# VHH binders against Putative ubiquitin thioesterase otu1 (otu1): the designs that were tried, part 2

Target 1, 329 residues: Putative ubiquitin thioesterase otu1 (otu1), of Schizosaccharomyces pombe (o13974)
Amino acid sequence: MSSLRLRLKYENQSAVETVEANATVGSFLDLVAAKFSLPRNSIALKFGFPPQDIPLVNSDVPLSTLVSSGQQILVLKNAATSFSTNEPAKPPIPNAATKPTFPPQTEISNPPAVSHQSKNTSQDPPYVSTPIGDIALRVMPDDNSCLFRALSKPLGFSPYELREIVANQVLSNPDIYSTAILGKPSIEYASWIRKETSWGGYIELSILSSHFGVEICSVDVKTGRVDSYNPQPATGQRTYIVYSGIHYDLAALAAVLWDTDVDVVLFDASDVTITPYVQQLASLLKNMHYYTDTASFSIRCTICGTGLVGEKDATAHALATGHTQFGEY

## First folded at step 1 (VHH)

Design a05 (framework vhh_7pa5_2)
Fold by ESMFold2-Fast, scan of step 1:
Structure a05 (fold): chain B 329 residues (1-329), chain A 126 residues (1-126)
Amino acid sequence: as target 1 above (329 residues)
Amino acid sequence: QVQLVESGGGMVQPGGSLRLSCAASGFTFDDYAMSWVRRAPGKGPEWVSTISWSGGSTSYADSVKGRFTISRDNAKNTLYLQMNSLKPEDTALYYCAKGSYEDTGYFLSPEAFDIWGQGTQVTVSS
C-alpha cells in the first residue's frame, strides 16, 4: 500500500517525511513537533495553494482524508500577533488619566495593517500585516532586468522571454509604437530592449499588461501614487509592482514571509481592498528611505561603467561620450 | 532524471474531444500529485487540473469544470486529460507537471512546478 510522502516546511527548514496511510492528525502533529522541536499545542498546519488550514480539533481523523501524498505542509508556530480577541486580557490599569495626551495619528481609517520587522531571528522582507494576511516586498536582484524579474512570476515567463515578447510587439505594431513614442526607430528599440543591460519602463509595462491581459499596478514608494497599466484586463487579474525611483520589486500576499513558493502575486482586478494595503507597504518603505529621488539617483553607464549621480550627471556624460545607455549602480 | 512525455494533442473542431496522455519516469509516480497546465499564445500559464497520488481527489479550473476529466493509471505511470466540448479558447500548449498546483506556492509560474514536459499542442478551430 502507498504511504503518504509529505514535504514539511518550517521557517528555513525543509524535510520530507513518509507517514503510514492510516496515520492520524494527532500522530502527524507528534511527528512535526518532534521534527522541529516545537510544543505540540503551538503548531498550526497549512497545505495547498492558496494555503488552507488543516483542522486540528479531532486528533483521530485520518490524515489521508485531508492531504494527499506529494503535498507540501507549511508548519507555523502560533504567532504573538494572533487575533486580538484571543490574546490574554491585560489587567486594568487604574487612573486612565495617565494616558498620553498626544496619541499618534493614523491615516488609515480601515483596520490598519501593522508593520512588523524581524526581531533578529530571520531576514524577513519588509511587510505589512493586514486582515487578508501579510503583504510583503519581494526584492528583485539589483540589475537592469529588475522590471522583467518582478513580472516573471506573475506572467509566468523568464526575463529573457518577456524581453522577446516586448520586442515582437514593438516590431508587429509600428503604427502604435512609433519613433515618437519609443525615442528611436522600432527596429532599433526592439534590438535594444532584447539586451539584458536595457532598463524596462512604462513602454514595457504597457506592452506586457496588454499582451497578457493583466492589469499591472505600479506603486511609487516616494509618492504613494498608483499607476495602472491595462485597468480593464481581459483575464480579470491584477499584479502589483513596487517602484523605488530606479528599481522595481514585486508585492506579494505572503503566507510565509521567508518562503516565496507560497506567495499570491495575482489578484482579482475587481477587488478594491488590496491596493490600499500595497500603498501601506509603500509608506513603510518610504519611512525606511527605500527609494531613489530621480533628481539625484545613482546609476552606471552600461557602456563604460562610470558611476553617475542624477539626471544632470547622466546628461553631461551622454553629451561628453555619446553613451546613452544607463543601468542601476 | 525525471521525465514527462506528453502526447495526444492535435487539431480538432469546436465541440470535439481529445485525450492527452503523459508518460512519467524517473520518480515514484504513485507518491505524487500530478497537474495539467496550459499556455495559450498571448497569455501566461493557466493551471487546468490536479489529481492526487491515488486518484481519489481531483480539482479543476473554473474554465474547464464539467468539460475536462483528469485521471491516472499508477500501474502504467501515466496521467490523462480527457477534454470534451472543446472551445477555441482551449487552444494552447498543454504541459504535464509533477506536483499539485496547491503544493507549488507560485501562482501559475512555470518555475513553480518540480518538472515540466515538452508539452503537446491543442488547436481548436473550424
Scores: ipSAE 0.000, ipTM 0.151, lowest interface PAE 15.0, mean pLDDT 73

Design a06 (framework vhh_7pa5_2)
Fold by ESMFold2-Fast, scan of step 1:
Structure a06 (fold): chain B 329 residues (1-329), chain A 126 residues (1-126)
Amino acid sequence: as target 1 above (329 residues)
Amino acid sequence: QVQLVESGGGMVQPGGSLRLSCAASGFTFSSYGMSWVRRAPGKGPEWVSTISYSGSDTSYADSVKGRFTISRDNAKNTLYLQMNSLKPEDTALYYCARVYTIEYGSGTRYVTFDYWGQGTQVTVSS
């Protein structure tokens, strides 16, 4: 062929480009960088289904030896191990549909500027030794972006970029992400989730797992329960996050406990051996009391003194009264 | 179970200094943000300062900014509040509190405190 006609897709943007058949990987990378205004060294490229990496280390390789005309090329930033399908991912009814949704009724009254939990990382993280190696807890920073930070490496995007992807999916699919599901109008939800102080939850897990075609398994430290988002992923890939009541961390198969660069954080979704090992890690963390029991802790409203049990009672009280400050009972 | 024990309060003249300490036990101290909250007699609680789990981020109420410094020692499970240039209006019972945010299913977020200490009295008078 004297030319290749390729469809480029980056987030919610797409473009059709024609390149010479003898164009190199390096010259194509330059074209992609210019087209999407991305730093050249932050780009990863994938093609086919399931998506496969275009090797970027040898920039002199002719692109035509790797891809054929008519293929879709996925453009990714900070590429690690994220996969996406060739089809536009129309999110299914999110897990949110099984829970009541409420408009935000509450205001944060006299909140601390920093009000989140996390654990300090050590050279030797919590881990369990298994026949396949060490499954380690990779602790996320305490900055209200812990869900997005936990998913950053598996999905290949920064926390900021993941928030933007969620916001754009919400705005692009208002028939799926309605006020009834989100608890507020989609434009307000999108603006809220873009803020780095906004916590991600089941809506974000549903959106991101659908968008990337990856199964996300959230393993609850207290109960050992596994919540699966997108259990039949188009990419055949799965990642594990660890939920400790209010915080999300990442589970990794660690070749070296102190070196996160060699972690395996995406697994074959058909592999039935991994989930029990992540549940063993959760059991270890439970024995270390690495969780917040939000369902049963005794609290009181500091405004009116009402005694409450757990997050559900606190949420109901806040919705009924507008009071959002709670302390130990 | 979860225990927070404040100390270091007392009587001090205006312009003086005090250092409060809070000894934490019964939970993984290094996993939680911590806060100082004060309550003057007959008034509701007033947030004073917060520090992140690692100590890298701190914040202060406008009334104490530039005068108070919050810090922590995760190896000793201890929270501190260094109070300088004390004023009569700083007179209150000071509480140590464990901090977290609560989220519910529709994406609404709450900022709250659990496991208050017993408090330590600070009285600023000439």
Scores: ipSAE 0.000, ipTM 0.112, lowest interface PAE 12.1, mean pLDDT 74

Design a07 (framework vhh_7pa5_2)
Fold by ESMFold2-Fast, scan of step 1:
Structure a07 (fold): chain B 329 residues (1-329), chain A 127 residues (1-127)
Amino acid sequence: as target 1 above (329 residues)
Amino acid sequence: QVQLVESGGGMVQPGGSLRLSCAASGFTFSNYYMSWVRRAPGKGPEWVSTISGDSSYTSYADSVKGRFTISRDNAKNTLYLQMNSLKPEDTALYYCAKSPTWGEYSDSSGYLPMDYWGQGTQVTVSS
């Protein structure tokens, strides 16, 4: 094409620049140096996901052979190599019927091969640009562990370890986590939540937020509602998860949209500016229909076969019959 | 933060009536199913009644059907339990409880848990 529109990011500064498609690496370096007031010889440039170096040795190379319009260019001072980490493998995401699906952010940190072709912007996480930087959606695998996966980075434990912590808290405090609160005896609940197939929800959010002394704010995509767990955290720290009807993802302040290793996922709980920015992300996701409408989704009771419409009918059926296992109609 | 504050308990004679109230705050009250649960001396917790957010659905334990009525005033963020024809067996600490949204329920547990409890209000039925 006749021009390239690129987003430049240096630390907390960002800028959008338009350059001719035949602009050289050398002329682009001069532009970046002027834009951020950096010495030309101190600049390293990275692009794509995972971040790859733009070779600066041959200044006459057309920039369009290396990058595509719409890409973000990371500007670094005296950083010669990509920051890299070996991300653990994650299970495949089950197919979703109505909402768009995005690759998990931790999975895309460990790609199989380097490509000379530009990556599609559909690989970029949804994000909102704010005065404090980019608040991005970090997508978790859409499985029965998505809550624990979303909390793994903020709390510093694997999903398996978080399940074990929940189970141990339940067993250690049966006067607090009684059958009436859990819906089953504490011994049975502890055994059940330890299983990888068991969904985490509000009980786990309450337990983990209290145990770690962290506030957990769950932001609902469909409603924009913020549910706070442990709003006066002992650590003074808060994290944000994004709830899309049956799935949990993590909200992060992303220094680099394609590099989860430099994410800020714990915030000062006294900072009143962050929550509205996460709600802006939720609004963006709602406009993209990134949520499951449980109010109108056709489901059936797997025990008696009764056809039901949405959350209201499912709850009414459960309370009338004691049946709480549902499948797609 | 979620808060549930129960009131209206007391001592009554068999056949008497009491009206329990639960003042809710810290969440969008009208969006949630609300329940009453009781715990009698020497017994485990017993579910009493549930009401949907819009009051279109109510359900009752067999032991209280025809005697108790659950209701809510969403403008006041208040849940009520009208208890008539009280029996000694109704003696218990009564808790107001919030239910989770359906999407947060366990798909493998076979139950509907209660998300949060209040501190409770004591009901004593004795001659």
Scores: ipSAE 0.000, ipTM 0.231, lowest interface PAE 14.3, mean pLDDT 75

Design a08 (framework vhh_7pa5_2)
Fold by ESMFold2-Fast, scan of step 1:
Structure a08 (fold): chain B 329 residues (1-329), chain A 127 residues (1-127)
Amino acid sequence: as target 1 above (329 residues)
Amino acid sequence: QVQLVESGGGMVQPGGSLRLSCAASGFTVSSNYMSWVRRAPGKGPEWVSTISSSGGTISYADSVKGRFTISRDNAKNTLYLQMNSLKPEDTALYYCARVGDYESSYWRGTPNYFDYWGQGTQVTVSS
């Protein structure tokens, strides 16, 4: 009667999957193989922190005896397999990001600016017409609270209140939200996320979707990937946010394109027709270049003026110098 | 396949020293940031140190600064942790970890910074 929500990670690819607690290691391997387009016999699995091997010899073992809900499963490809198929493999779901191992000492004061230039008209938001109505992009203010702002209407709480809910969930569930998961001690993370200068991400989406019993679908403009948080929600409701590399916006069924008060932002989670419409909106936005390529953007350190390219250079500079204040180049 | 194998742990008295090694295969360490992470009995995991691909950028947890030194030998595809002035509080299982690629915003973050881990090597500091 229970299910396991697991984050699967393979190289630079990730997916969140809900698995029945009575699922076997064998059926889970089949799921992983399908999700990442890997030969079943080439897969090795690790979980927890520090990582522990999932024994694969007994495929009939219940997965719930080995792993717990909320854990990350590291997927590895075993080089011992020599078989290949003539059928083309489906592109794997890309892993969004892995945070650097060193603790952030200070907040980034001047993040790179996001350019949201393109739109359907000067008056209307970007939207796609569907048989059920117009699915429109509801743009959030370009600030450090954009994830919390995007979720404010669907969840019925202010951005500040959502931050407090996240902080309290982190502090009350240390077995789930450990230093390994958060990247810093839970007390430090709770204090950090309460600040309006702190950006929300995977942890916050996971916490809020679980706390409110709603599914949150994040649709990536650059890749078209859909990341589902809490795919079997207790309320039976789903909301959609749109991720453009550095910013979060809300997707809404708009009765009136210029009046947000009449938006529908919660959908039936069993309705299979909505997600493709939001993906059509993401495709429109990609064609408008409504996204930031954070791997290659040009930024500068505001303390020493050093020019940097992408997040890897920014991270390396911060670690080398202690400088964490960046601006657009 | 990427593989990391730690060695060099053991039992030592307070004030003693140990040198941990991490042998990497399936990738070149000179292309990656590398880290040491430890887990003490009955406690959560703690990040210890990170070294950049060139070795030019190094960071340490406050609990080990001045006592531990991280280094790499790119020719041997090996990572090291020199541990001096060991304390009973340093008793833990020590893991070698590869820092994964980071393509999303540093400030947004995702859980589990590491994409590959070793099996760990036990360090016990007791009198």
Scores: ipSAE 0.000, ipTM 0.263, lowest interface PAE 11.4, mean pLDDT 74

Design a09 (framework vhh_7pa5_2)
Fold by ESMFold2-Fast, scan of step 1:
Structure a09 (fold): chain B 329 residues (1-329), chain A 128 residues (1-128)
Amino acid sequence: as target 1 above (329 residues)
Amino acid sequence: QVQLVESGGGMVQPGGSLRLSCAASGFAFSSYSMSWVRRAPGKGPEWVSTITSTGGSTSYADSVKGRFTISRDNAKNTLYLQMNSLKPEDTALYYCAKDQYSSLGYVRTPSGEHFDYWGQGTQVTVSS
């Protein structure tokens, strides 16, 4: 029997613990309670991403059947369950919003064929000619709302309205969007994301894709990697955004390169032919150096206000503090 | 399912060299940035180095710049740390760490801003 080495995270605290592989869920819960000075009955444990609950009901279950060595465990504080509780009197209201989807990163897909040479001018957007037509980059204004601007046309709402939808989903689902997930209390996060100076990211993509029942595919210019949010969308529709390390733009099937009014920006999610064409656009953009070097840009931790330089400093700060929310410096 | 297994540690005299390896399994290794983190006796964790998913960019802590080199072999799912000109202050348990890309609300930093998996570590001792 090998031991399990687990990284525990509780709010802004982090600890690494080694437990025997034959340790039970109950004995592990005792260890966590002692480590963070928490009542046993107030603890919830989650692992992986998206976070999944560790069932605490059967305390004799071996921990090794649920988690693997090297895994991070999120520790959450819940209100203690009382024996004096009111009987449920109200039927549950059907939840109109779909559950958020937090997909793991996907591997880069390499198409075997290279398309013929395409021309780009200052009058035309970057584009690639494909068998289905021209896939063009629709550039968003260079501001802090670029994610919301890129999604405005596909989702049919203004950037301000999309921020409000995110804020309302965060406030309506505090059990899903906890302080541990958001990096700050849900009330403060909702207030923060409503500001036009606040950058959107993974949380917003997950919320909006779930809320609208649309798959959002983010294609990374530097790597060509595709991150899918809500991969089995209720509407059967998919949109593509292009991520350049700091900025989001929209990919469109352009009937006319200079007229955005005739763009197709929603695609059939079951169509497997589109994604490789958007990856061809990303490859063109990479050759044009349409991406930001993340090694040296200036950012600020939105939780503690610390100024940081590049991905290295941000990573070191997150490791030291557990803070994982950054914005423009 | 994610497994990270470090190896290559040992005892070496000041000025010596060691190469650490990390065997990764259970995820698409070539899609994630990877880091080395160390913990010296009586100190908290210290970030050492990061390499992007393709190996196109590397970053180093100021204490190890010019002495350590991070690299990866995506075909073998293996991360490396070549440590040269070792000093007594490099004595620590060294961990391989997997980043989460585009996680938790980041736009400017495309890799995960915290590590979601750490290995068991490999001990490096620099002394006579």
Scores: ipSAE 0.000, ipTM 0.122, lowest interface PAE 16.5, mean pLDDT 74

Design a10 (framework vhh_7pa5_2)
Fold by ESMFold2-Fast, scan of step 1:
Structure a10 (fold): chain B 329 residues (1-329), chain A 127 residues (1-127)
Amino acid sequence: as target 1 above (329 residues)
Amino acid sequence: QVQLVESGGGMVQPGGSLRLSCAASGFTFSKYAMSWVRRAPGKGPEWVSTISASGGSTSYADSVKGRFTISRDNAKNTLYLQMNSLKPEDTALYYCARETPYSGYDLGSTYHGMDVWGQGTQVTVSS
């Protein structure tokens, strides 16, 4: 007979539990409350990817109709619970209104009759033509390793190797990377950043730019702002990454738009002409709406598991708790 | 099926040495930090040592620093604990434990969240 084997995750804790196939949402909630010593009425449960709420209002629903064996269940103690309507209202997520419960219908790839005159099946990346050549956006996979993937080619190491370099620098320089800077003890930060699902951010940009002696310029699509990490690099080299709210891509001088093997991704840090061209690329991307509005995006505190909406909620949480590390929800 | 199986325990005299092994199966061992935890009779669990997923960093409880060495062989899915200069106070059941596994965006562990434990292997230090 069948039973559900589920991984429960609460803050920094995990547990694997086996529940009967006919267990209800209510009985499962009781188990979770007992397992983590939490008040039953303070618990929210999420499952799947991206995480979805388990409805707790109908406690008689069989858990097996909502989750499958082997799933991870995220356990949250949210201070802004539905039991407290007087707390500041969580801003609505515009894209979460009334989405279909099933994937969008995929139309078949069939070129229209009028398109038979066009034989080009290649799609160029976004790019801007400049006097020095084409500056193109090299899109990274949409995962939590996008920062490390963007820096892999410029720095000459795999994303996994870059994570290990960051972890080792954190552990080797505890006077610089203190608990106050990291938001957690250095050994725990090192363990966390080694995981492929952990976000890279300004700490990683600072560490990697310093370690490799390379300037890293992050160009924000929404604002056009350039954040420079290690502006006087020992190697005299600079690379550009493109920040679109939650995602990092690489800017490259492309000899061939569809062939990344011939890209130039390292530039002379003394060359003042390149940065404005990358900002032109960012402007093009902004006009294409190639950015995530961080004001309304769902995120999670990676330290306490609290669900948050947008940058304002994340900032308020960081000020209240000292927690500054966030992942997608 | 995710499993951790400890071996290598036994009885030794004070000053002796033992090497513990932990065989991991049912998951990608090389992606997880691993720990050794012990429980002496009448006491709660005591963390002994942790090793990162890559093996690039290690940490130890003050009581075992300089005497114990944690290591791993990711090709063999095996965790080790080399125990030297054993003391009667080291007598305990030793457990191999896995740090909280990662999964998509819903993971952000900042601690040793032990979610899989072996059955333990007994170490007795006595004359």
Scores: ipSAE 0.000, ipTM 0.104, lowest interface PAE 17.9, mean pLDDT 73

Design a11 (framework vhh_7pa5_2)
Fold by ESMFold2-Fast, scan of step 1:
Formats: sequence, structure tokens, C-alpha cells
Structure a11 (fold): chain B 329 residues (1-329), chain A 125 residues (1-125)
Amino acid sequence: as target 1 above (329 residues)
Amino acid sequence: QVQLVESGGGMVQPGGSLRLSCAASGFTFGSYAMSWVRRAPGKGPEWVSTISGSGSDTSYADSVKGRFTISRDNAKNTLYLQMNSLKPEDTALYYCAKTRLEFSGSTYSYVFDYWGQGTQVTVSS
């Protein structure tokens, strides 16, 4: 009913336009064509996430029935040789290589001597001594499979097999893993997560904990907060992973600090004594600065190019625009 | 202890309106985004709407856009969902969810923690 203020994005160009409440799709398309110097018949318009087409065939439809003020409109140019006027020249999903913006934590220039020694692969890992034994950090390789690597031992499958299990669960349960939950169609999500370059997160933790009937507790190094996935596990078992802002490691009860073969990584989910010990390990790691500060990192939206600082800005941008793909600033 | 308690559901005719509420406790309410998620009979969870911690930014599923309005009162630790022009397909159990974005590399995922007990909405003649 009121005027619409819209953000327009075409390749590396962006503009903010205000259109009247009675503006039609046709008049808006004319405005976009003039603004970016594009032939009217070569334009496709998308909004939201996942990106949805604005139907251009009904030029008399009020734009306000399709989009809201503050929305971002993605402008795409159809290929000159395109045989379909409704097929965009570029895919609606960004196909550019997406690089995680948050590199693994770099060593502090003056770390504590004892914590530095504990970080050596041939020395003792970071650990806390408890009445039940030593709770140690089992460090995963710093790659895009770190979540799957951390869960490999507790779940009994290779990282590649865990990715395949996730993909199969997504494809087999479309009622549960809908486009609204995944952020993209299940077929595309399954193909994406199968790639060793795709980082695992909430969706994978939710799927794997449910599939295996195991509770997965993710302990955040920075905050000490414990996030439980599948808190009433069918197997009665729980495992702990350690989250450092972008990286996942495994927490283990180590009979021998340098021998991972004798680790206990599955615990009785009813045992209330273990979680506080893993939180003590997290506190030790925090004092060693073994985390990425997500409050101050710099990122850029890969769709509109907006520079953002910290998780709060990223969240606000994603909520306002529907854009959830970010890269290096 | 995080606690979320939904209320305001009921039976309504097509075209009617309902206002859902969610009372939150056990965390700093205004520091977290909040969402409404629904589960229709025989279907999996469907995200409905999210509001930022400050209340300045909102997003909606296409199926409810223009009909539903999410809002919050941070002084009362309460989340609301105003539902207008209700349709039979809106029939579902509605859940309040504490929401955050988790970075999983190239993609952010919405994480819905501490779902409440839910409140039933039935739209039928």
C-alpha cells in the first residue's frame, strides 16, 4: 500500500529504487531495464531465498502483491541464444566457488608456554585432569570435512560415508528436509553435501544424531555453551564435539594422551558428570585463544556484495534479504 | 533453563484470524532471533517466519507472506504471530523457536533450539 523501497542487484551494480504503491510488474521491469541499460525482453527478476522468479507475463499485476518494501531484487540477463524466455542466463543459485570467510584460528604471538606445548602433535594434546581420567581434545585436520572427521570415530563411519548418509537421509525424507529447512532443493543439497569441499553444520548434526540414535553435544569454546542434538537418544549414548567458531574437534576420555586407539568417545547420555568436564576443557581452550571471534569477523554477501562485520550483521542481512551465502570481505 | 510456552491457537473458519504468543524465559531474549515453525498433520516441519533480536528485520515463508505478521516485545520476553486470512493449509501445530545462524562454511543454516510445546491451529469449516 505504501511506496516500495527496493534494492536492485545486477552483476557488480546495485541501486536502491523507490516505486509507487500502484506500480505494476510491467512498469517496474521498464525501470529496471532503463536503470541497467538492458533490453526489456532479456531481463529475469528474482527475489528471496531460495531465489524465486517474479512472473513477467502478467505486466498489469501490482508489484506490491509479489514483493515487500526492503526486499532485494536480483536482476539477471537472459542469454542472447536462449530459446526459453523464462530461463535465466545465470543459475538462481550462486555457482561461484564459495570460500569460508573465517579461517582457522591463527596462533597467538605470545601464547602461554604450557598451552603451546600441548598443541604439538607429538606432545600431549590439550586436556583437563578429572576424577574419571583425562578429557582430551582430539584435533581434526583443518579442512572442510572437520565435522565429519570429528564424528567418524563416535559413529563408526568414514567422513565420506557420513556425507553419503546425510545426502541419502535428505533425499529419502523430503517431508522433513524441505527446501524451507535446507535453503535449497533437496536434490541440490544432497549433491552439495557429498562434496568434500562442503562444510557440515546444524543440518548434518541434526541428521546424523537422529539417524544413529546418538546425542551429539557441541561445546562452544568461546561461550562454554552446550548445544544438544537429539537429547533423548534411542541408543542412550552421547558424544561430544568441540566447536571453535568454524572448526570442529572431538572430546575424548583418554586412557593414554598420545594413543587415540584407547579413547572413550561415547558416553552414557544419562551421565550428568561428563558435560561439566568437557566445559572445563572448553575453558582451557578459550584461555589458549583456540576459537574464532564471530562477533568481529569481516565477510561479504556473495549475492549483493554488501560488506558485513560479525555474526549479528550477517544475521540481520540474511533476514532482510534472504541471502545466506557469504565469502571473504 | 530455557523455556518457551506457546499459546493462542484454536479452531477458526477459513478467512479468520488468530494471534499466537510465545512466553520465553531462561535466556537474554532480545539478543536472539526468534522463529515460528509449524508441523502439519502427516508432514515435516515448515519454517514460517523469523524476527531479529532487535525486531527491525523480519522474513516470511512465501506461503504466509502478506497474511502473517511476526513481532516481539523484548520488555515482556514475548514473541507474537498475527495470522490473518487463514487457509485450511495453515492447519498445523505451531512452535516457537530460539533461532541463530550457524556458519557451516559457504552456507549459513538457521538453527532452531528449544522448541516449545506447540499450540494447535485448525482452519476448517
Scores: ipSAE 0.006, ipTM 0.272, lowest interface PAE 10.7, mean pLDDT 76

Design a12 (framework vhh_7pa5_2)
Fold by ESMFold2-Fast, scan of step 1:
Structure a12 (fold): chain B 329 residues (1-329), chain A 129 residues (1-129)
Amino acid sequence: as target 1 above (329 residues)
Amino acid sequence: QVQLVESGGGMVQPGGSLRLSCAASGFTFSEYTMSWVRRAPGKGPEWVSTISPSGGYTSYADSVKGRFTISRDNAKNTLYLQMNSLKPEDTALYYCARDSYGLPTSEYGSGYHYYMDVWGQGTQVTVSS
């Protein structure tokens, strides 16, 4: 029973798929097309280092002759293959709407008795409807930069610039950020946190909230607890991140569930209604088991591939090997 | 349309210098970590250097440390690699690459494990007498 476990990446979306080792390029292309809802003939696939094109001309070629288990496959929408109708579609002029001649009826408020109301589409983020609107979970990519990614929009900096800000604050204030606080000398910590593979945590939340003069509220999915970093007076601003054990996401008041550009992610600190609504979102996520119990979570070392269970195993591995870069198993 | 275009390669004698440039377009260059990667004839690909979005953090492969300098000009959307004290072993096709927000991969060994989602066409550097 041979199989290939591949990570597919399309724009900001990532998925892990397991396919039979004898799967063909054609069958894999069908899987990718279905997974990302793309026309089969518009897809280009790349793999390896540097990325190489997967030839799609011979659909009978076994995928295993081109790629190995554990590789990432970059999925691209190839506009050149579709040159016929790839101009931005002007909204189709609707067929001339025959205005209904039917006289308007006075609608009686008679709510339908439907047993299932929950409409769950893969395109919708987790959200809770509130009197102020929809509080939605904006999911960050599942990588070691998720804290910095979650804070990128509220703070107005890229994840990597946020790492640089943290490193510079650590280096500029060694009396505050001492070896006792950081667990290693400040020069070493600054070098480590600049790495894209280094996890951010409470040190980074404390530094960034203070540096930007914003309160950061971390809402724990498992417990519903709210940890406030740099509490602000009523005249200040507050942002909310959602902590699921090893991962950080952003909570947003979403005007449109599928459009992050119109999100409200900074709130007046005087607004007492937001925190309970984010806690309702956390409760929804807990019921979906969208959290990792740090005592029993399954991860792997990204350097040596060792499977590990819980934070104690991860800590023991880091102490034994010096490896501090972990990913989901 | 995201594009990276390398230039500045050529033939040079051992001990000489070259400066490579990479012109970026179609994305917000100042928000991305950028890297140089090379592929020598008869060898696998080798990561050379990485620079953070601001330019405040740089990293180098042991084989080029002290000889190569990576830099960027965010106002010009351009990445540079200054190559000094060139050796025949530096002969390779040099690629400009944009780092993606992906998980590290073990295909790169114990060095940089980052998935790079956009690559240029490459520029040839030949060090010969």
Scores: ipSAE 0.000, ipTM 0.225, lowest interface PAE 15.1, mean pLDDT 73

